# VHH binders against Mechanosensory abnormality protein 6 (mec-6), part 1

Scores and structures below are computed, not measured.

Target 1, 343 residues: Mechanosensory abnormality protein 6 (mec-6), of Caenorhabditis elegans (o01811)
Amino acid sequence: DLNKRVYNHTPGPCRVLTDNYKGTAGMTYVESQKRVYITLGYGRAHDLKTKTGIAFYKTNRTDGRSQQEMYDLIEMTINWNGYEYKKEFIPTGIDSYSSSNGRVLLYVINAHPNHQCIHFFQIVESSKLNHRKAICDPSFSSLQDIAVVGPDRLFVTNMAAFGRGWAQILEFSLQTGQGAVYYYDGSKLSTAASSLIAPTGIGYDAKRRILYVGSMIRESIFAYKVAKDTTLELLYEMMLLTSPIGVFVESKTGDIWIAAHPVIHESAWHYTHPENQNIHSPSQILRIRIQEEGNSWVTTEPYANDGATISASSSVVFTDEQMLIGSSFGRLLHCDLTHSYIT
Below, numbering starts at 1 at the first letter of every chain, in headers, positions and changes, except where a header shows other numbers; Kabat numbers aren't used for antibody chains.
F is the ipSAE of ESMFold2-Fast. E and O are both the ipSAE of ESMFold2, at different seeds. Each is the mean of both directions, binder to target and target to binder. V2 is 0.75 times the mean of E and O plus 0.25 times the DockQ between their complexes.
[cut] stands for letters that were removed.
Atom coordinates printed by the task and the answers are left out, and those that the model quotes come from them; centres of patches stay.

## First folded at step 1 (VHH)

Design a01 (framework vhh_3k1k_2)
Fold by ESMFold2-Fast, scan of step 1:
Structure a01 (fold): chain B 343 residues (1-343), chain A 124 residues (1-124)
Amino acid sequence: as target 1 above (343 residues)
Amino acid sequence: QVQLVESGGALVQPGGSLRLSCAASGFTFSDYAMRWYRQAPGKEREWVAGISSSGDYTSYEDSVKGRFTISRDDARNTVYLQMNSLKPEDTAVYYCAAGSYYSGLYWLSEYDYWGQGTQVTVSS
């Protein structure tokens, strides 16, 4: 009835990275490298230089880098190792695993219509990805996000049984939970949770063994305890009053960072006209801290924007007093939480 | 005001070739990804091929890979599907669609505009 309101604010100085990069829908942080890996989309905004791929952004500061070098994305070169449909790469959700021996593995959702897969890469050299394998299960109708729990072991969200069109509209309208969380153990895919309503972002707290799953339509986060056999036990549901899209868990604190669409009808309308640069939809970042007793939480809002700076925030990473925000409509926002930042 | 008009559907013999065209009007064609879908009698509509707004990226359903080629001509606001080595299994109504490849988020984002279809029959 009453439209939700967004009050523009930022937690410190923010910089919008340059416009060659459209569709920054997914991000993962690799602490050992001080890098955020970002999936790049195509056709989401008006431009003659549309491209897809994966790039990284350096979070570590060095005095030897110019301001431009400091804020540039560096594109990865992909070695597909004979993978048959390398041109079908439409990357969205991404997560990573760093081993004790320094090996870094990336897992990337290919959101191709009717042919959705998860691609397994290894980072080699400074800017190269070697493709290792893909899983392309018939149940992959609307993959959204990945949470890695070990080498080649991951949870993935599937939003709806029907990936598009009238069937998905009916599914969401009836609120019949046909969304799921799948688990891949390195060899076999299984269903870890079912009958979910529009699951989106997913994040794993390895130290506390808690899996967080966003629900776009319920406007909530589900918290699951992950057992030793990887079965999920629902602990609680946190109501947000906003639609979660991306989830990031801060390793140091266990804080849950959420990229959200605060006015879902405006975001939905923008998504029907992604080429129109005159349309803006709001962005919102939440930070949730679970209290010591584990039965309550505090929610803060470090960032909110009417969409003019960044529309429909889809991903967030926080590290070293720095926040990065991505969107399916492009742009990458970098905010510092310190007022003494020197470039 | 928005229209997608398919043409080129015909009866062809197995092993033959056919070129489908989809003429677009009422929107900025160069901003949109374009797709071809098909629907055989008694079957669900399936995706066949896609091309990005830039033309740099193309993708195909496994059963048509190596036989079909999607292309676009932004000066003519037209997307094409070149079909070679046609099989009886390719018999279907072929539809043109314009939109984006969002992964089902909000379910409204992938298929903004659809044409009425053109019939392709592969038979002796």
Scores: ipSAE 0.006, ipTM 0.243, lowest interface PAE 9.5, mean pLDDT 79

Design a02 (framework vhh_3k1k_2)
Fold by ESMFold2-Fast, scan of step 1:
Structure a02 (fold): chain B 343 residues (1-343), chain A 123 residues (1-123)
Amino acid sequence: as target 1 above (343 residues)
Amino acid sequence: QVQLVESGGALVQPGGSLRLSCAASGFTFSSYYMRWYRQAPGKEREWVAGISWSGGSTSYEDSVKGRFTISRDDARNTVYLQMNSLKPEDTAVYYCAKDLGYYDSSGYLFDYWGQGTQVTVSS
């Protein structure tokens, strides 16, 4: 729709946790630690003065912290172990793997404009990341998001054959469908799905073995069954009438949370003027509940904003009746839900 | 069944040069970041150099920077350490290292190390 209107609403009280960073593009939830890990500073891709890093936010509200301390972000320190890309770290997509012994691995996209990699970290101590390795494949032209399926085994979306710029705009205009989902098995990279039109957010439901892949231009989510050999079987396509950017799967329920750009031409214009703090593009969060038979679903919209509070929502996490919303342009928003279920 | 076999260690005079080799097997060598470490008598293992899977990124400890060069030959599954302007302080057992890259039910498996190769710098 040409004339999409956003009506501002929230699911309950909301608070801005930080605006010190120009980008909160990716989030992953580590249930065993009651922490959300957040990639900070994607705006550095356009402005080298932008602060970058990884931080965590504690979701546990009962540990005796003061009201002010409950909303603090805690920055991680990174030990690069001699890896020389530390200075050019522009983190975006992130996902995690938790072992039964409490070991946590993080996988992070470095979205440097001319050289994209996925960095493999291990969390050590309370707030330290040890760098283990990186993969920097020549096919990595426009990496968006990661879905981890096991230790050092992951799916990753590549949105377009060309990186951001005029060539990518021509690619989208011609609708050539050069996007892909790659799979890394701990040793080699392979193509899991191809000929996709602008794949973006990706989320994995480990309990149900379903992979969800967003398509920004088609305004839909593709649902794939993941076989034991990791091959993908397309089950169905869910039409959203909005552009999905980030995907989060609530493991207990199988609910799919989507951070979306409801007016794609406004967010596209914002991306061409990222330095202008007076430009706002709309944000929207959807929650999809698949019915028991798996062939129908209910969509609700717990959050929408014209962009003044948070522009171009790019990531979402939901846990313990709390919702976190991130954006490529900054701000991290925390909302409490006033009701515990959606039908 | 990951195996790393270091070779090339020798007795060399100060100011001399030496090239170490690490032959890898049991994994897809071209997909892994590789590192060199060293351990002098009575000291902890110290990181020396690292090289990315593509060979496009290399890193060095400050005391060896400008003297040592790390490289790889993926056709031969081998990583090299070219050591120039050797000093007595470079005397150590040199180890090649790789992350094993997977987990079992007991948790993360350790970085795999080779048996090491002895470098002695003395007159």
Scores: ipSAE 0.000, ipTM 0.145, lowest interface PAE 18.0, mean pLDDT 79

Design a03 (framework vhh_3k1k_2)
Fold by ESMFold2-Fast, scan of step 1:
Structure a03 (fold): chain B 343 residues (1-343), chain A 122 residues (1-122)
Amino acid sequence: as target 1 above (343 residues)
Amino acid sequence: QVQLVESGGALVQPGGSLRLSCAASGRTFSTYAMRWYRQAPGKEREWVAGISGSGSTTSYEDSVKGRFTISRDDARNTVYLQMNSLKPEDTAVYYCATEWGSGYYPLEYDYWGQGTQVTVSS
């Protein structure tokens, strides 16, 4: 609907953590560290002042830090280990794997327009990333997001056959199924699902072995059962009446958190004119709970904004009654959820 | 759409100077960050210098800091690279590029010029 309206509301008090960075497009939560890792600077194309990189935010509320210190982002130092990286680093989608021995691995999409890759990092020391390898497959035309299922094993969404420009706009207008989900098994890349319409965010529920894939154009989430051989079986499609961009799965409950663009034509316009500060596109966060029978769900909307506070929400993480919201256009929000709102 | 044309490349002696020009046509030039890249035979393209759309911010690869200066003239839709104290290792084809990208949508694109050859040799 071209006439969709957004009513501004929050689930509790919200705070802007940073507006110095363009793009806070991707986030991953590392439970063992009580940290959220955030990709920075994706939306910077028109201003080289914008820093790119990866930072973390601590979510633990029981440490002795002051209130001021609790809201600080800490930038990671990247050791490229001699990798000849001549391209600008434009990090977007990110996911993580925590091994039983305490190692944490990060997987990051570099969404450079001419050369898209997935970079493999290991977290070392408190604030350092060691680069391990990169996968730069010719089929990577429009990578969006990553869902890790094991060490160096991951699903990744590719939104469209054409990576940008007029051809991709035409592709979306015709609603052709040229999107895919690829699977990397640690050695080779294969196609896990094909003929998808604009797949975006992806999230994996390890406890239930369900993979959730957003479709921006269909305004839905596809739920797949992941077999032991990593083959996907479509279980159902959940219609959202909004365009999902980021997907986060709460490990304990299996709740699905969606960062969404409720008015997609406004978000698309904003993405073609990011330099215009008078353009705002709406933000929306949904929380979905699948019922015991597995064939029905309840959707709530903890957050919505007309774009003035945060435009085009692209990522969300929820932990310890806290919600973080990121956007490709910048600003990172921290909201505390109150019981009176969500019940 | 933006079209870029580089010019000014030449053969020059070590220690010499050159000014490269990149003329843009098409879409609004002043909204784009502009960059210079170079590519020597058998090597990948290397970023050299950048200037923001506003012109207020410039950045340089460490090997050219203090020797190269990037500037823009939006009235003429042109970006310049002033190269001083040239060294043989600066020998490459120099490319001008615009880059505007944002968000999850892959509607962003780079515009690249055809390149201009700079040779630094005795």
Scores: ipSAE 0.000, ipTM 0.153, lowest interface PAE 16.1, mean pLDDT 78

Design a04 (framework vhh_3k1k_2)
Fold by ESMFold2-Fast, scan of step 1:
Structure a04 (fold): chain B 343 residues (1-343), chain A 124 residues (1-124)
Amino acid sequence: as target 1 above (343 residues)
Amino acid sequence: QVQLVESGGALVQPGGSLRLSCAASGFTFDDYAMRWYRQAPGKEREWVAGITWSGGSTSYEDSVKGRFTISRDDARNTVYLQMNSLKPEDTAVYYCAARPYGLSYFTEADFGSWGQGTQVTVSS
């Protein structure tokens, strides 16, 4: 419905942690460090003065930090280890793996329109990333998000055969299934699922071995059982009545958190004019709880905004009664949940 | 760390009633589905009853349907099993188990913690 509207509400008090125009398209939570790692600058990379990179936010509020320090982002320095790329680094999708020895690995999509890669990093000091390798496959036309299942083993979504532009809009209008989920086993890339319509956010529930894949155009989430050999078996499709962009799985509960674009034509228009500060598109966060019998679910909406506070929400992380919301077009919100949401 | 403590087991006459309790700690109780299992001497462990995180749905083994009722009290972090019309065949050690809610087709391995059990004996 083209007349769809969003009514503003929050789950508790919220605050802005970063600049309006820096972009915060992807986030990953590292519990062992009490940190969320955030990709910066994606939606504003058209401006050559816009700094891109990776930063972290500390979620531990009782570690003796001042109130000002409590809400600061800390930028990571990247050691590329001699790796050269001729195109701008435009980080978007990100996920992490924590090894048993405390080592943390980060996997980051470089969403450059013509040369898309996934970069493999290791955290070696409090604020340094060492580049380890990159995979740059010719099939990487429109990478969106990563779900890590082990050290250097991951699923990744590729949204469309054509990159950003009019050809992709035509592709979506015809609803041709050109999207895919690829799997990388540490050595080789393979196709885990194909003929998908605009797959976007992806999240993995390691405890239940379920992979969730969002479809922007279908307005749904696909739930796959991941076999021991990493083969995907479709369990069901969950209809949302909104376009999922980012997916986060809460490890303790198995709750599925979704950053969504409730009015997709407004988000598409905003994406064609990311430099225009007067354009705002709506944001929406959903929380889904699967019932014990597994074939039904309950959906709640902890957050919604008309776009004035945050446009086109693209990522979400929930931990310790705290919610972080990111956007391709800027701003990072931190919200405290003051009420228990019975989903 | 999930901790579960069962209580309420006793010796009862056939046809009698008994209520078992399972007190939970170390996790957000409201986010977990709860189940009761039992194991009779020399037999395999079998599930008896289950309740979702919200309490909105319950499930039972065929042999106990209509006789047993599972319920939860989230304010007290406790799950209950009300057992009516008890039979000698209900004699077993009863165990409480907790798991985060999720999709069906799970096994006992999907339950991360088990209690020590409480003995129910139904005899003369």
Scores: ipSAE 0.000, ipTM 0.105, lowest interface PAE 22.1, mean pLDDT 78

Design a05 (framework vhh_3k1k_2)
Fold by ESMFold2-Fast, scan of step 1:
Structure a05 (fold): chain B 343 residues (1-343), chain A 121 residues (1-121)
Amino acid sequence: as target 1 above (343 residues)
Amino acid sequence: QVQLVESGGALVQPGGSLRLSCAASGFTVSSNYMRWYRQAPGKEREWVAGISSGGDSTSYEDSVKGRFTISRDDARNTVYLQMNSLKPEDTAVYYCAREGYSSSWYPFDYWGQGTQVTVSS
């Protein structure tokens, strides 16, 4: 259904952390540091003056900062180790791995329009990233999101065989499924799932060993069991009645948080005109809890907006009763969760 | 399948010139940052030169700046390293790499086999 409307709703008080960035498309939470790392600048890749990079937001609120300082983003300094990709660095999807020896690794999709790569970083000192390597396979035509399952081992979604805008993908989505999930084992890339219809957000539940893959066009989440050899077994498909874009799995509960585009034709229009700040497309966040028997789930909607506050939500993180919402078209929203919809 | 094949290595006299080629298959060099590295006997592999995907930005290690020139032929999907005023200290195996700088902790997967350059009388 293309004739949908959203009713504005928040889970508690919300604030815009910054409107200086031209995209906040990806986020990852590093619990050991109490930090959310955020990719900046996606959505205006054609603009040579667009500021791109990676920043973090501190989730702990008891460190003696003033009320105004509590909501600041801190930009990371990237040590490229001679790699001169700065003006071609358009970061979007991001995920992290914390090793048992205390090392924190970041994996970042570079959504350069002519060639896409995944960059491997290590966090050093307090605000510095050391570049370690990149993988830039010819099959990387439209990378969306990363789910890390171990050190330098990850799943990644590729939305379509051809890198095209939302309107073109929507027109052809009912006739062909050319999306895939790739798996990188630290040395070799393989296809973990194929013939998918517009796969987008991806998230991994390490405790249950379940991989969740969003399908924008089907308006659903696919749940796969990850075997010991990393092969995927489809368990079920959860229908959402909205287009999932970003997926976040809460490590303690296994709850699935989804950043969604509830009116996909408006998001497709916005995506073809990302430079026009007068265009607004709706945002929606869903929270899913799988029940004890594993064959049913409860879906709640902590947030929905007509697009005026934040357009086309594409990423979400939840931690310590705080929700962060990002968008490919800019702004970063912080909400305090004063209501528990599940527990 | 991504492959990089270097060629052009030879024995040359000090002060001579040599052009190395790096033929790429399985990807497009004009969409990637491309680099040349070298490894001399008993030394670690070091970065030599780089060229951006746009071809308008180049970078060089200080010891080769002014003597070496990196370039690209998009139609042939090939990267070149023009080496002038060669010195005995330039003796090394030269490697072509797709995108980035290798770390001693985690080297890149996308390297060529290397081509030997020897500068000696």
Scores: ipSAE 0.000, ipTM 0.126, lowest interface PAE 18.4, mean pLDDT 78

Design a06 (framework vhh_3k1k_2)
Fold by ESMFold2-Fast, scan of step 1:
Structure a06 (fold): chain B 343 residues (1-343), chain A 122 residues (1-122)
Amino acid sequence: as target 1 above (343 residues)
Amino acid sequence: QVQLVESGGALVQPGGSLRLSCAASGFPFSSYAMRWYRQAPGKEREWVAGINSGGGSTSYEDSVKGRFTISRDDARNTVYLQMNSLKPEDTAVYYCAAYYGDYELDFLYDYWGQGTQVTVSS
């Protein structure tokens, strides 16, 4: 249904954290630090003056900061450690691994038109990223999102055989299923799943050993059991009736949070005209709770809007009764959950 | 004040030899394992050689085994890479990296150098 409507609602009071950033496409939560790391600048990277980078937002509200300081983003300094990149840094998908010794590794997709890579960073000091290595496989045509399963071990989605442009639009229109999930074991890249139709967001439930992969065109989430050897077994497909873009798995509950485009033709048009600040595409956040009985689930919609507050939501994080929503086209939204009391 | 500084990179003919040095400062060098990495134009950064803290154990990527030797001098806070029988395919920027301890559980690299260019051509 291309004529879907969105009913505006929020789970509590929401605020826009900043209008200075032109994109907030990816987010990852680091619980040990009480921080969300956010990729900046993606949706408007073809604007020659768009600043790109990585920043963090603190979710801890009890650290004595002023009300002005509580909502500030802090930009990371990147130490490339002599890594020679010939292309500009256009960060999009991001995920993290927290080690038992308290150190944090970040994995970031660098989206180039013809040369996509995943960069491996280590967080050092409070606000510095040290570059460790990159992987740049020729098969990386349309990388979307990362799910980390261990130190330097990750799944990554590749949405289409063709990069952004007319060939990708034709590929999606014909539903030829040229998308894939790749797996990197710290040394070698392999194909974990193939013949997928527009795979987007990806998230991993470590307690259940389930990998969730969104399909934008099918309007669904695929759930795979991850074996000890990291091979994937398809368990089921959850139909959403909306296009999933970002996937976040809540570690405490196993709940699946989805940033979605409920009117995909409007967001597709926005992607062709990202420089136009007057284009607003609807945003939608879903929360899926898996029931204990027979692989059933319940879907709720904690957030939706017509695009006026945030256009075409692409990422979501939920932690500490707080929800953050990002978009490739800008704005970072912070919502407090006011009527959810859980002890 | 943590720093790793590579030196010794040069233009050499195929079959030649070169010794790279990495001088460390600002951290307890003898407690750190050291690695050499390289990155050729248009390629990913790849590991080349490793030496544990204390220097009792070394490891090498298969394509350099028998040609390259890693060593360390803890009194001078320096790690070395002796490169023999150089090939055009060895052309790259060479980096040193440091990580804490002999037993690496999380593949953590604490510090990286700025790199030194090695070119093997006629």
Scores: ipSAE 0.000, ipTM 0.154, lowest interface PAE 14.3, mean pLDDT 79

Design a07 (framework vhh_3k1k_2)
Fold by ESMFold2-Fast, scan of step 1:
Structure a07 (fold): chain B 343 residues (1-343), chain A 123 residues (1-123)
Amino acid sequence: as target 1 above (343 residues)
Amino acid sequence: QVQLVESGGALVQPGGSLRLSCAASGFTFSNYWMRWYRQAPGKEREWVAGISTSGGITSYEDSVKGRFTISRDDARNTVYLQMNSLKPEDTAVYYCAKGPEYDILTGYYFDYWGQGTQVTVSS
């Protein structure tokens, strides 16, 4: 990671959709609605005045919106129905499930410093979330990301047992195997994989039944086959020359999009000083295409930035020839991809 | 089947204290948030306090904050409400609740309730 450099480039024209939020840490795409749902306000863990919530961005360019409305985020209203966590909601990782009857379920990590949970929501009335339940477990020490495999059935990554700050950074430096992937079956939590080194982003390819798990310290993606009983079988490890943070899988192609920190010591420093607006750490987006034979792949880099435009990219979504990039430290970017680049 | 049984309600003078108990059965108590509600004469039920599965997170309605303390004993499947510095306006039937539960089929929320325990604060 030391002495790595980033050369600024974009896959097409990019625009900043928001500077108002300290965090845009997680994203999920709901194709049936042509919407990306985005978690806001990760910085609240350090500043209780930070606005938190969930917003959506419309990817459909054929609706009757004006030019000015095309790039707006719309905040969701959350119906907590008396649930106490509403005042301590620090949303980060998010994923969704769309049922055949049109229901959309959202699953959101609450990165509360004293008690981490996953909140279960249903989208209702276009811009409203009904809170259904939360799962909170003492083993939830550092939840990172969610991969939904069915209604109320999901995998979740837990990065490390040593909590926040210097101890966590030291653990990363030692490349310890204390991370895990948990599986929730709708009623109980179990450990699907253990002894993992800094697991971060997670994504599921439903057609191939493959679960992809990022490892920040190993600079790799693990590919697991998901059995009918949800048992994981490691197929291979894809080495990257960068630290994966967020994982997005295109449902149509099976392409894997990675939001990455190319200089991990700089992003680690940023995480210890999240309140300092003068710290910038590099951002990088990779696209991985698995080849049909030999378990080989092609990696391309559609986006890279030195941190001045967006620091420490943590999430990415690609749909309808558009790419959205989020960060735990703020800003949300929208990039249009050139027709010749998109395959 | 879910059962909640409240106890500990009594007549007390203003400034007095009471501890309410709610004994739960028919579900895995440690896996659920537990809440206390109250219903004053002629009013709808209002939320009073809540406690997380770990007991690490508690929350209170503003009018009772600093006076009431919610706690739980998972070994006994019991949630408690310690009420101090009681006021006449705290007079109500106090209910223990499990939930809210969400019915995904109907899209509506519902709670499981006990029978309630009467608290009267008067001189």
Scores: ipSAE 0.000, ipTM 0.183, lowest interface PAE 18.4, mean pLDDT 80

Design a08 (framework vhh_3k1k_2)
Fold by ESMFold2-Fast, scan of step 1:
Formats: C-alpha cells, structure tokens, sequence
Structure a08 (fold): chain B 343 residues (1-343), chain A 123 residues (1-123)
C-alpha cells in the first residue's frame, strides 16, 4: 500500500546525539568493548564538505562523565596500507567479528554508486583501523548490508542489478528478482541465494544458526537455516507491512530488531533529493520475538516518527535497555527503553 | 605476476565503434574478474565496465550502459570492450585491470594493471 500512516511515539526518553556528520547508515555492536561502531556520511557523500568515516559510541554509562562526554562519538583513524581509491570511501553497511583473544575485525561496505567493495579492517590501539584486504566483484551493483559468521567469513546483500537511479526504480516496479545474497568464505565469493526482490538488511543469529534477510519491496523478512557448508534453507517469510532496511539480532535472546521505512515511496523520493533539508521521510523500529514453535512471532513497535525527528531509519542497535537509531540522512538517536511488553 | 596488455585504441569519428582487447600472460586468466577503467586528461581514473571470473555477471558505469559491452574469451586469455555510439566525452586512455577481489594484508603486491590504450573521439 502506498498510503500508509505513521503515529509518532518513543520507547522512553530519546536524545539526538551531537556530531558533525550527516549520515549514520550502518552500525555494529562489539560487546567485549561495550562499543557501537557507526559508519558516517553516506547519505550526503555527494556534498564535498560532508565528512565520511567510522566512529564509535560507548554504551556503558558511568558516573563522573560530563554530558558532553557521555554522548560523544569518537572518530577512528584509518591506516589504508597503500590501498587505492580510499578517497571514494562512502561507508554504509558494517558488521564485526570478535575473537576469544580480544581481536576485533570490522567489515565495511564502500557504497560507491557504480563500483562497490567490502573493506576488511582490524581494530588496533583503541581508535585505529588497519586495512587488511578488500573484496570487489563486478556483481556488486548495490550492496546493502553484511552479516559476519566467522573470521573473514560473511554474507552480503546485493539489492538490485542496477545501482541507485531510475533503472533500479524500473527494476523494482517490474519485480524481476535480480537481488542476491553472496557468501565469502575467506578466499572466494559465491552466490548463497538468488532471484531475491530488493534484499536489504541482513543479520545472523549464531546460536540458532539463522540468517535473517530483509526485502524492501516484499515488506518481509526471510529466515534461513545456515547449514555447516553455509548453504541456506528457507524456513519462513515474515510479512511486516513495512519496508525493512536494517536488521539487528540480539545474541542473547534471538530477538530481531528492524529499522524500516514505513512509507517507501516517500523514502525513495527523499533519496533523489538528499540535499534538501526540508524533505522528511518516516522512520520505524520493530522488535520481533520468535515463539518456541518457531512458526509464529510477536512484533512490537518501540519507535515511530513521521520523519521530523529522524528520516528514513536505516540501522538499529539494542543493548542493555538502550537503543541507537541511525539514518542515511543523518541524526543518531539514543533512546532508553523504560518498558518492554514483548514475550 | 600477471602481465596485462591493452590494444585497439584509435582515433574515431563521433558515432563510430571500436573494440579494445586486453591480453593476459603469466597466470591463470579464468581465475580473475576483470575490469576496464579510463582516464581523461585532468580527470580521475574512473571505472567503466566489469566482468566476473565466470563471465556470468557484467556491470557498467551509467554513462556507457547500452553503448559498451564487456566480454571475455578464456581460451585466448583475453577480455574485450566493444564500444558503440562513441562520443567526444569517451576520449581517454583505457586501462585493463584484474579485479582485486581478494586483497591480502599489505605485502607490496597489489592489483594488476595494463599500460593503457588511447581512444580519441573527434572529427
């Protein structure tokens, strides 16, 4: 339905975090560090004054921090190790792997419109990223999001055969199913799922071995069982009545958090006019708990906004009763969850 | 190490056609995804077209879609760029490169590039 309604509400007190960046499209949570790593600048990368990069936000709040320090983002410095094309760094999708020895690896999509790569980093010295390798393939036409399943092993969504523009809009209108999920095993890239309609957010539940893949156009989440050989078995499709963009899985509960665009045509128009500060598109966060039987779920909506506070929510992280919401167009929200009725 | 050699660059009239070739030696060509790039005077090097190692996927920069076609012949270790309906804006040095699909930790060895071939579109 193109004529959907949004009713504004929050799960508790929310605040807009202060930063000098316009986009906050991707986030990953590193529990061992109590940090969320955030990709910056994506939605306004065409503006030469927009800073792009990666920063982190500390989720543990302790007494003695000032208001300025408590909600600050800390920028990472990147050592590219001689890698070319770093001036075209437009980071969006991001995920992480934490090893038992404390090593943390980050995987970041560089979302250049007609040439896209995934960059592999290692976190060193608290606020520094060392570039380790990149994978780029001509099939990477519209990369959206990453789900890491092991060290240098990951699934990635490719939304469409065409990059962002009118040809992609026509592709979506015809619903030809040119989207895919690729799998990288540390050495080679393969196709894990094909003929998908606009796959977007992707998240992996390591304890249950389930991969969740959002479909923007179908307004659904696909749940796949991941076999030992990494082949995917479709378990079910969850219909949402909204367009999923970002997916986050709570490791402890298996709860699925979704950043969604509830009115997709307004978000599509906003993406064609990203420099217009007067354009707002709605935002929505869903929380889903799969029931014991595995064939039913409970959905709650912790957050919804008409776009005035945050437009086109594209990422969400939840930890310790805190929720962070990011958007390709900017603003990073921090909300405290004061109550949950999910069962 | 892989050596790439481009050929086929020439002076052509607007609306004309040209086929570029990139021959690979010293390695297993079929293991690589391949790309074409171009660089016009005073501009950055830009990606033009790509083809996967299997040949099953191709991709193009927006300004060349429908006019350029990338293909490969693994028996001859060659990748081609067929350029149709050429415009003055297509004037550039065209480069062939292996896709850096698997970039390892820095060791002083990177992506393989050719020397380039000049394409000039003018009357």
Amino acid sequence: as target 1 above (343 residues)
Amino acid sequence: QVQLVESGGALVQPGGSLRLSCAASGSIFSSYAMRWYRQAPGKEREWVAGISSSGGSTSYEDSVKGRFTISRDDARNTVYLQMNSLKPEDTAVYYCATDYTYYEEYSGTYEYWGQGTQVTVSS
Scores: ipSAE 0.000, ipTM 0.114, lowest interface PAE 18.8, mean pLDDT 78

